VHH binders against q9p7j3. Designs and how they scored, part 50

Target 1, 174 residues: q9p7j3
Amino acid sequence: MILPLFPETQVHVFVYENVSNCAAIHEQLISQNPIYDYAFLDAATILYKKQVYSAIIRALEDRRDEQMKTKTIHSEVILSLSPKTEISSAFRQFSMTKKSKNIVVVKIDSKLTEEEEFERLDKLVEGNRVEFSDEELQKLIDFKVLKKNYKLDPSTLENPLASILSSIALRGYS

## First folded at step 20 (VHH)

Design jc2
Fold by ESMFold2, fold request of step 21:
Structure jc2 (fold): chain B 174 residues (1-174), chain A 120 residues (1-120)
Amino acid sequence: as target 1 above (174 residues)
Amino acid sequence: QVQLQESGGGLVQPGGSLRLSCAASGFTFDDHAMSWVRQAPGKGLEVVSDIAWSGGRPYYADSVKGRFTISRDNAKNTLYLQMNSLKPEDTAVYYCARHNKYGVHDRDLRGPGTQVTVSS
């Protein structure tokens, strides 16, 4: 997929449920294996497609403006999901862990079609691919985690989209 | 082979200053954002400050804003924390921490720490 604001940048997003090898993927990321250069997000933290796209846009804006805090565009996406600029909490709150069961995987700057990128990713992830859609994401979210990560009032939890997107867009200004 | 070594701690009077250093080796230093974290007696870890891989965009905890300055010298593989106007509540072990290049949380990548004691 190509975002209108960044027409030369191909982005793919995949969702996997029932992933059995998150511990192995985590080990490869800790070892900094470049084959694993994707953003691996815990799906328990992602409720909306727009949440992911907003973080991608924010990370690409920071790259364009030479303001990236982290070294890779994928780690910058993880940081950009957070309402704060503090790196440790962003990685802790949004990144896949050894114990994650469902994940959202983002590839930015892909030179492959979605199907070709899926073929490569499927060699790394042992799980079931599902559609990247609000319907599927809502099955995988943990609302307690979402409330904590974005400090949502109980009154906004039923429809928290605007609060979440504002947190991502206004990071560092609130 | 990955190593982080803090230095520059010590005993200082309230209102005083210290400069902490963290020497890094065994990895490409400028591939990583870096943090200072501290642990006061009987308390958990607190992130004091972090800094971009390039040396910009610092974060500071509210408790240290305006008093502490994080910096790095990528040519020397060294992270710094300048601590001014020190208070007794700044007493802690201070740790240098490396953030994972690909965005996985990994708190196992910190040094052994340096003690800072602020006491009259």
Scores: ipSAE 0.804, ipTM 0.910, lowest interface PAE 0.7, mean pLDDT 91
Fold by OpenDDE, fold request of step 21:
Structure jc2 (fold): chain B 174 residues (1-174), chain A 120 residues (1-120)
Amino acid sequence: as target 1 above (174 residues)
Amino acid sequence: QVQLQESGGGLVQPGGSLRLSCAASGFTFDDHAMSWVRQAPGKGLEVVSDIAWSGGRPYYADSVKGRFTISRDNAKNTLYLQMNSLKPEDTAVYYCARHNKYGVHDRDLRGPGTQVTVSS
């Protein structure tokens, strides 16, 4: 997909459920295997497509402004999901863990079609691809985690999307 | 092998200052955002500060804002923490920690730490 504000940047987002090799993927990321240069997100922390898009946009804006805290655009996406600027907290809260079962995978600056990228990613992820949709994300979300990550309360839970997007957009400014 | 080595800790009186250093080796230093974390006796690890891979956009815990300054010299593969106006509650072992390049949580990549004791 193409984002309106970043027409030169191709983005692909994939959702996997029942992933059996998250631990292995995690080790590859730790070892900095470049073929794993994706943003691997814990699906339990993602409720909306727009949440992911917002983080991507935020990361791209940071890159555009040469203000990235992290080295890769993908790590910046993970950071951008957080309402906090603290890196460890962001990674802890949103990145895939060894124990993750469902993941959202983001590829920025892809030169491949979605299907081609999927074929590549499918070699790395042992799980079932599902549609990147709010419907599918809703099935995978852990609301306890979501509430914790974004400090949602009964009032903000009336419109979680607005709260999440606000948190992402205003990160570091509150 | 990845190696981080903290130094500069010591005993200081309240209101005193210390400058911690962290020497990094075994990896591309400027590929990683870095942080200082600390562990006080009987407490868990607390993030004190972090800094972008390029040396910008520092984060500070509320408890240290205005007193601590994080910086880095990528040419020297060194991370710094200037600690001013130290308080007894700053007493802890201070660790420098490397953040993962691809955004996974990696709390284990830190040095052996340096002891900071603030006491009258």
Scores: ipSAE 0.921, ipTM 0.957, lowest interface PAE 0.4, mean pLDDT 95
Fold by ESMFold2, fold request of step 21:
Structure jc2 (fold): chain B 174 residues (1-174), chain A 120 residues (1-120)
Amino acid sequence: as target 1 above (174 residues)
Amino acid sequence: QVQLQESGGGLVQPGGSLRLSCAASGFTFDDHAMSWVRQAPGKGLEVVSDIAWSGGRPYYADSVKGRFTISRDNAKNTLYLQMNSLKPEDTAVYYCARHNKYGVHDRDLRGPGTQVTVSS
């Protein structure tokens, strides 16, 4: 997929449920294995497609403006999901852990079609791919985690999209 | 081998200043955002400050904002923390920490720490 503001940047997003090898993937990321250079997000923290795309846009804007805080565009996506700029909390709150069960995986600057990138990723992830859709994401979210991560009160939990997107868009200014 | 070594701690009076250094070796220093974290006696770890791989965009905890300044010199593979207007509550072991290049959190690399004691 190509975002209108970044027409030369190909992005793919995949969702996996019932992943059996998150601990192994986590070990590869801790070891900084470049084959695993994707953003691996815990699906329990993602409710909307627009949540992910907004974080991608923020990361790409920061790259364009030479303002990236982290070294890779994928780690910058993870940071950009957070309402704060503090790196440790962003990685703790949004990144896949060894105990994660469902994940959202982002690849930016892909030179491959979606099918080709999936074939590569599927060799790394042992789980069931599902559609990247709000419908599927709602089945995997943990609303308690979402409320905590974005400080949602009961009145905004009915329709939290605007609050979440504002947190991502205004990160560093609020 | 990957190493982080803090220095510059010590005993200082309230209102005083200290400058901490962290020497890094065994990895590509400017691939990593860096943090200072501290552990006061009987307390958990607190992130004091972090800084981009390039040396910009610092974060400061509210408890230290306006008093502490994080910086780095990528040519010397060194992270710094200038601590001014020190208070007794700043007493802690201060650790230099490296963030994972690919964005995972768990048992980040940190050094053995340097003791800062603020007391009359």
Scores: ipSAE 0.800, ipTM 0.907, lowest interface PAE 0.7, mean pLDDT 91
Fold by ESMFold2, look of step 20:
Structure jc2 (fold): chain B 174 residues (1-174), chain A 120 residues (1-120)
Amino acid sequence: as target 1 above (174 residues)
Amino acid sequence: QVQLQESGGGLVQPGGSLRLSCAASGFTFDDHAMSWVRQAPGKGLEVVSDIAWSGGRPYYADSVKGRFTISRDNAKNTLYLQMNSLKPEDTAVYYCARHNKYGVHDRDLRGPGTQVTVSS
């Protein structure tokens, strides 16, 4: 996909369920293996497509403005999902862990078609690809985690989208 | 060998200042955002401050805003924490911590810490 504000930036987003090798992927990321340069998100933290796209846009805006906190655009996406600017909490709350079961994987600045990127990623991830859609994400979300990460009250849990997107958009302004 | 080594701690009177340093070696320092975390006696870890890989966009805990300044010198592979207007509540072991380049949470990359004691 090409975002209107960033027409030269190709983005792909994949969702995998029932991933059996998150511990191995995590080890590769700790070892800084560049083949794994993606944003690996825990799907338990992602309810909406727009949540992911808003974080991507925020990360790309920060790159454009030379204000990235983290070195890679992919780690910046992970940071940008958080309502806070603190790096440690963002990585802890949103990044895939060794115990994750379902993941959302983001590739920014891809030189590959979606199918080509999928073929590459599928060699790294042992799981079942599902559609990147609000319907599929809803099946994978943990609402307890979502409530905690965005400090949602019971009244906002019924329609949390605006609250979540506002948290991402206004991060760092208050 | 990846290493982080803090220095500059010590005993200081309330209202005083200290400057902590963290020397980094065995990895590409400029690839990593960095943090200072502290542990007061009998308490858990508190993230005090963090800073971008390039030296900008600092975060400060509310308890230290306006008194502490994080900075880094990428040419010297060194992270700093300037601590002004110190209070007894700032007494803690202060740790320098490295954030993973690809955004996974990794608690293994911190130094052994330096003791800061603020007391009359």
Scores: ipSAE 0.798, ipTM 0.906, lowest interface PAE 0.7, mean pLDDT 91
Fold by OpenDDE, fold request of step 21:
Structure jc2 (fold): chain B 174 residues (1-174), chain A 120 residues (1-120)
Amino acid sequence: as target 1 above (174 residues)
Amino acid sequence: QVQLQESGGGLVQPGGSLRLSCAASGFTFDDHAMSWVRQAPGKGLEVVSDIAWSGGRPYYADSVKGRFTISRDNAKNTLYLQMNSLKPEDTAVYYCARHNKYGVHDRDLRGPGTQVTVSS
């Protein structure tokens, strides 16, 4: 997919359910294995496609402006999901954990087609690919986690998407 | 092997200052955002401050805003924490921590820590 204002940047997003090897993936990420250069997100924290894309766009804007807080575009995507500027909090809240079962995987700057990228990623992730859609994401979300991550209250829960996007967009502003 | 070593801690009176240093080795220092965390007696780890890989966009906990300054020298592979106007509640073991390059959460990568004691 090509995003507005970033026509030269190809983005792929994949959703996996029932992933059995998140712990192994986690270890590879810790070891900084370059073939794992993706943003691995816990699907329990993602409710909307627009949430993911908003974070991607913000990360790309940070890169464009040479203001990335983290070194890689993928880590910046994870940071960008958070309403907070604190890095550990963002990673803790949104990154895949060893115990994750369902994940969203983001690839930025891919040189491959979506299918080719999937074939590559499928060698790394042992799970079932599902559609990247709001419908599928809604099946995987943990609303308790979502409410906590974005401090959603009864008023903001009337329009969760708007609240989430506002949180992402206004991160660091008070 | 990845190594972090904190230094600069000690005993200081309230209102005093300390400068902590963290020497990093065994990895590419400027590939990683860094943080200072602390653990007070009987309390869990809390993030004090973090800094971008390039040295910008610092974060500070509300409890230390205006008093602490995080910085880094990538040429020296060193992280710093300037602590001014120290309070007794700042008493803790302070650790420097490396953030994962790919955004995975891992609090295990830190040094042995340096003790900071603020007492009259």
Scores: ipSAE 0.921, ipTM 0.957, lowest interface PAE 0.4, mean pLDDT 95
Fold by OpenDDE, look of step 20:
Structure jc2 (fold): chain B 174 residues (1-174), chain A 120 residues (1-120)
Amino acid sequence: as target 1 above (174 residues)
Amino acid sequence: QVQLQESGGGLVQPGGSLRLSCAASGFTFDDHAMSWVRQAPGKGLEVVSDIAWSGGRPYYADSVKGRFTISRDNAKNTLYLQMNSLKPEDTAVYYCARHNKYGVHDRDLRGPGTQVTVSS
């Protein structure tokens, strides 16, 4: 897909459930295998498509402004999901772990079609691809984790999207 | 192999200053954001500060804001932590840690640490 504010940047987002090899993927990421240059997110932490898009946009803005804190756009996406500027907290809270079962995978700057990118990624991820939609994400979310990550309280639970988006957008402006 | 080695720790009186250094080797230093973490006796690891891969955009824990300054010299593969106005509660083993450039949590990649003791 193409984001309106970044028409030159192609973005693909994939959702996998029942992934059996997250530990193996994690090891490849630790070893910094270039083939795994994606943003691997724990789906338990993602409730909305707009949450992911907002993080992507924030990361792209940081890149545009030469303000990236992390080296790669994909790590910056993960960082951008966090309301905090602290790197380890962001990675700990939103990145895929060895114990993850469901993941959201983001690819930035792809030169491939969505289907072509999927074919590449499908060789790396052993799981079932599902639609990138709020409906599917809501099946995978851990609300306890979500509430913790964004410090959601009863006053913000009626519209968690607004709170999440605000947190992402205003990160570093407190 | 990836190596991180902290130095500069020691015993200082309250109000004193120390400058920690972290020598990095075995990887491309400027591919990674870096952090300082510390562990006080009986407590868990606490992130003290982190810095962008190119420098700048530092994060500081509330407990150290205004007193500590993180910096890096990518040409020397070295991370620094200037600690001023030290307090007894700053007593801990201080570690430098490398952040994974693909965004996975990798807290295990840190040096052996350097002891900082603040006591009168």
Scores: ipSAE 0.896, ipTM 0.942, lowest interface PAE 0.5, mean pLDDT 95

Design jc5
Fold by ESMFold2, last read:
Structure jc5 (fold): chain B 174 residues (1-174), chain A 120 residues (1-120)
Amino acid sequence: as target 1 above (174 residues)
Amino acid sequence: QVQLQESGGGLVQPGGSLRLSCAASGFTFDDHAMSWVRQAPGKGLEVVSDIAWTGGRPYYADSVKGRFTISRDNAKNTLYLQMNSLKPEDTAVYYCARHNKYGIHDRDLRGPGTQVTVSS
């Protein structure tokens, strides 16, 4: 996919459910294996497609403006999901863990079609790909986690999109 | 072979200053954002500050803003924390922590810590 503000940058987003090897993927990321250079997100933290795209846009804006806090564009996406600029909490709150069951995986600067990138990623992830859609994401979200991560009150939690997107868009200005 | 070693802690009077250093080895230092975290007696870990891989974009906890300054020297593979106007509540073990290059939370990537004690 091509985001309008970044027409030279191809982005792919994949969702996997029932992933059995998050511990093995985590080990590869600790070992800094470049084959695993994706953003691996815990799907329990992601309710909307727009949540992911907004974080991608923020990360790409920071790259354009030479303001990236973290080394890779993928780690910057993980940071950009957070309403805070503090790195440790962002990684803890949004990143895949050894215990994650469902994940959202982002590839930025891909030179492959979506299906070609999927075939590459599918060799790394032992799980079932599902559609990247609000319908599927809603099945995988943990609303208690979402509430905590974005400090949503009960009314906001019922319709949280605008609050979440503003947190991502206005990060660092509050 | 990843090693982080904090130094510069000690006993200091309220209002005093200390400069903490963290020497890094066994990895490419400027591939990683870095942080200082502390553990006060009877408390959990608190992130005090973090800094971009470039040395920019610092974050500070509200409890230390205006008193502490994080910096790094990528040529020396060293992270610093200048701690001014120290208060008794700053008493803690201070840890240097490396953030994972690809953004996963790496619970074991911190040094052994250095004790800072602020008391009269």
Scores: ipSAE 0.804, ipTM 0.905, lowest interface PAE 0.7, mean pLDDT 91
Fold by ESMFold2, last read:
Structure jc5 (fold): chain B 174 residues (1-174), chain A 120 residues (1-120)
Amino acid sequence: as target 1 above (174 residues)
Amino acid sequence: QVQLQESGGGLVQPGGSLRLSCAASGFTFDDHAMSWVRQAPGKGLEVVSDIAWTGGRPYYADSVKGRFTISRDNAKNTLYLQMNSLKPEDTAVYYCARHNKYGIHDRDLRGPGTQVTVSS
């Protein structure tokens, strides 16, 4: 897909459930294998499509302004999901771990159609692709993790979208 | 092979200063954001500060803000921590840590650490 504010930047987002090889993917990322240059997110931390798109937009704004804290646009997306600018907690809280079972995978600056990018990614991920939709994401979220990551008040936890998006948009100003 | 080596620790009186250095080798240093983390006796790890791959955009824990300054010299593959107005609570082993280029969390990319002891 193409974001209106960044019309030359093609973005694809995939969701996989029941992933059996997160440990192998993790090892490839530790080894810095460039074939794995995607943002691998733990789906237990993602409730909304807008959560992911807001982080992508923040990362792209930081790239435009030459203010990226991390080296790749994909690692910057992971950082941008966090309400804080501290790198270690963002990577710990939002990125895929060896123990992850469901993942959200982001590719930015793709030169491929969604179908073509899927064919490449599917060679790397052993799991079942599901639709990138709020319906599917809500099946995979861990609300205790979400509450902790965004410090959500119990009164807002039932519909936390505005609080989460505000945290992402105002990162660095609070 | 990736190597990180901290130095500059020691015994210092309260109110004193130390400058820590971390020499990096075996990887492209400016591909990575870097952190200082510390472990006080009987405590877990605390992130003290981090810095962008460019040397900008530092983060500081509230406990050290205004007293510590992180910096890096990408030409020398070296990370620094200037520690001023030291307190007994700053007593810890200080570790230099590298963040993964692609954003995966890697708890084992630290040096062996350098001991800082703040005591009269």
Scores: ipSAE 0.806, ipTM 0.907, lowest interface PAE 0.7, mean pLDDT 91
Fold by OpenDDE, fold request of step 21:
Structure jc5 (fold): chain B 174 residues (1-174), chain A 120 residues (1-120)
Amino acid sequence: as target 1 above (174 residues)
Amino acid sequence: QVQLQESGGGLVQPGGSLRLSCAASGFTFDDHAMSWVRQAPGKGLEVVSDIAWTGGRPYYADSVKGRFTISRDNAKNTLYLQMNSLKPEDTAVYYCARHNKYGIHDRDLRGPGTQVTVSS
């Protein structure tokens, strides 16, 4: 898809459930295999499409402004999901782990169609692709993790989206 | 071979200063954001500070804000931590840590560490 504020940047987001090879993917990422240049997120930490898009937009804005804290746009997306500027915390809280079973995968600056990108990614991920939708994400979320990551309380849980987006947007200003 | 080597630790009195250095080799240094972490006796690993791959946008733990300064020289493949107004609670082994290029957390490379002891 194309984001309105970044018409020159192709973005694709994929959701996989029941992934059997997260440990293997993790090792490839550790070894910095360039064919794995995606943002691999733990789906247990993602509740809304807008959460992901907000992080993507934030990362793209950082890049535009030459203010990226991390080297790659994909790592910056992971950082941008966090309400904190600390890198370790962001990676720990949102990135895929060896034990992950469900993941959200983000590709930025793709030169391929969504289907072509999927075909490429499908060779790397051994799992079942599901729709990138709030409905599907809600099936995969761990609310305990979500509450921890964004410090949600009973009052903010009434509208988690607003709280999450505010946390992302106002990082460093609150 | 990827290597990180910390130096500059030592024994200082409260209120004293130290400057830690971390020499990096075996990888492209400016491909990675870096951090300083520490482990005090009986405590877990704590992030002290991190810095962007460019040397900007530093983060500091609340416990060290205003006292510590993180910096890096990408031309020299070196990370620094200037520690001023040291306190006994700053006593720990300090490690230089490399963040993963693609945002994975489980495996951050660290050096062997350097001991910092603050005591009267």
Scores: ipSAE 0.923, ipTM 0.958, lowest interface PAE 0.4, mean pLDDT 95
Fold by OpenDDE, fold request of step 21:
Structure jc5 (fold): chain B 174 residues (1-174), chain A 120 residues (1-120)
Amino acid sequence: as target 1 above (174 residues)
Amino acid sequence: QVQLQESGGGLVQPGGSLRLSCAASGFTFDDHAMSWVRQAPGKGLEVVSDIAWTGGRPYYADSVKGRFTISRDNAKNTLYLQMNSLKPEDTAVYYCARHNKYGIHDRDLRGPGTQVTVSS
């Protein structure tokens, strides 16, 4: 995937359901194993492809502007999913946990094809890959979590996508 | 081994100031965004402030905004928290916390804390 605003940056996004080794992945991330340099998101917090892309774009913009708050582009993606600039909150709300069962995995600056990247990632994730689509994401979302993360109310729930994107776009400014 | 050690806490009167320091070792300091969190008696952990790995883009909780200043010296592997205009409600154990490089939530990477008591 190539984003129009960042044609030099290749992005891959993968969705896994029924992941059995999130705890193990979590430990690898804690130990800073470089082969796990991805953004591991809890799928329960992701409803739309555009939500992910919006966060990616925001992270890439931060990098472009040399304003990344976190060290890696992937951690910045996770931060960028949040309507808040507070790091702990963002990581807590959106990152994969040891208890996660479904995850969204983002790779930025990939030098590989999607399939090649998948082959590598598939060695790390023990789960079932599903299509990165709104349809599949909708099956995995926890609306309670979503509502909490973005403070959605009955009014904003009429168009959750708009609200989410606005939250991401205006993070730190509202 | 990862180690964080807070210092600079103490007893101060309302309106007073303290400067906390956090010495980091056992990891690449500038690979990590850092935060100060605090825990008041009978309360949960509260994020006070965080700072980018570069020392930029600080965040402040509303309760401390305008009074506290977070900073870091990557050359010295040290995180700082300048606390001015201290209030009794700032009384807490203050912890230095390291954020995960890859963006997972890891609340366990913090020091033993330093006690800050604001009382007349």
Scores: ipSAE 0.923, ipTM 0.958, lowest interface PAE 0.4, mean pLDDT 95
Fold by ESMFold2, fold request of step 21:
Structure jc5 (fold): chain B 174 residues (1-174), chain A 120 residues (1-120)
Amino acid sequence: as target 1 above (174 residues)
Amino acid sequence: QVQLQESGGGLVQPGGSLRLSCAASGFTFDDHAMSWVRQAPGKGLEVVSDIAWTGGRPYYADSVKGRFTISRDNAKNTLYLQMNSLKPEDTAVYYCARHNKYGIHDRDLRGPGTQVTVSS
């Protein structure tokens, strides 16, 4: 469903809780180790599956239209979660940090089945895999972070999905 | 080793112009989006502008829109900031920053900076 416009693009999304080695993963990303070419997101910023899929779709549309701001599709997913086009804040607000405890990991253009990709990723991440589902994501979210990142007021916190998806869709057109 | 070196700062009168350059070496320049960040005396860092790895899709802070223009020359591994209609409020150290290829935030990817002082 998430990929009707991109039928040849295989996407896998994994969620890990209680990750003990985010600092080590962070160091590998700083070193630009291509084995770590995934989008590593802080789960404290992700409430819905649709939030992630909307960012993936936006990044893939930008790639199709030759409008990517960042070089890799994975860094573009991180940018696409933000309501703004400003890169530094997007990376700071949504990307995994050395202090993250729970993460969402996205792989785009995978040539592997979900289980094959998991086996590869599981060698890199020391944590407990949980289902990519709204139920699991709501256990890991930080609502104060979500409110700040998407400028949600009290009335939208009861039904934040539409506001969040609108922010992603309208990015760059304040 | 990754190196970023800013130049082109100096003392200028209000209303004047400066063009900052940032020479990059030790990495593949066009793998990275780039930004200009400034720090005014006693203040935190402010992102002034950023630009896609291609040289398109610039972002500008509201405080500089219409006065500053970011650009890059990937063949010369150089980032630029054209600063027009300078105001005393633009006084700051200006830093060139490289964004991580895989989207991790890394504040240590900045050059040493160049001082811009706008005063009468």
Scores: ipSAE 0.808, ipTM 0.912, lowest interface PAE 0.7, mean pLDDT 91
Fold by OpenDDE, fold request of step 21:
Structure jc5 (fold): chain B 174 residues (1-174), chain A 120 residues (1-120)
Amino acid sequence: as target 1 above (174 residues)
Amino acid sequence: QVQLQESGGGLVQPGGSLRLSCAASGFTFDDHAMSWVRQAPGKGLEVVSDIAWTGGRPYYADSVKGRFTISRDNAKNTLYLQMNSLKPEDTAVYYCARHNKYGIHDRDLRGPGTQVTVSS
């Protein structure tokens, strides 16, 4: 997928459910294995496609402006999901954990087709790929976690998408 | 081997200042955003400040805003924390911590820590 404002950047997003090897993936990321250079998100924290794309766009804007806080575009995507500027909080709230069962995987700057990228990623992730859609994401979300991450209340829950996107867009605003 | 070593802690009176340093080795320092965390007696770890891999976009906990300044020298593989107007509640062991390059959170690599005691 190509974003209009970043025509030179190819983006792929994959959703996996019932992943059995998140702990192993986690260890590879800790050891900084370059073949694992993706944004590995806990699907329990993702409700909308637009949530993911908003974070991607913000990360790409940060890179464009040479203002990335983290070294990799993928870590910046994870940071960009957070309404907070604190790195630890963002990673803790949105990144895949050893205990995760469902994940969203983002690849930025891919030189491969979606199919080719999937074949590569499928060697790393032991789970079932599902469609990247709001419908599938809604099946995997933990609303308790979502409410906590974005401080959603009964008023903002009337339009959670708007609230989430506002939180991402206005990160650091006070 | 990956190593972090904090220094610069000590005993200081309220209103005093300290400058902490963190020497990094065994990894590419400028591949990582860094943070200072602290643990006070009987309390859990608290993030004090973090900084981008470039030395920009610093974050500060509300409790230290306006008093502490985080910085880094990538050429020297060193992280710093300038602490001014110190308060007794700043008493803690201070650790420098390395964030994961790919955005994973479990435990951040940190040094053995340096003791900061603020007391009259």
Scores: ipSAE 0.922, ipTM 0.957, lowest interface PAE 0.4, mean pLDDT 95

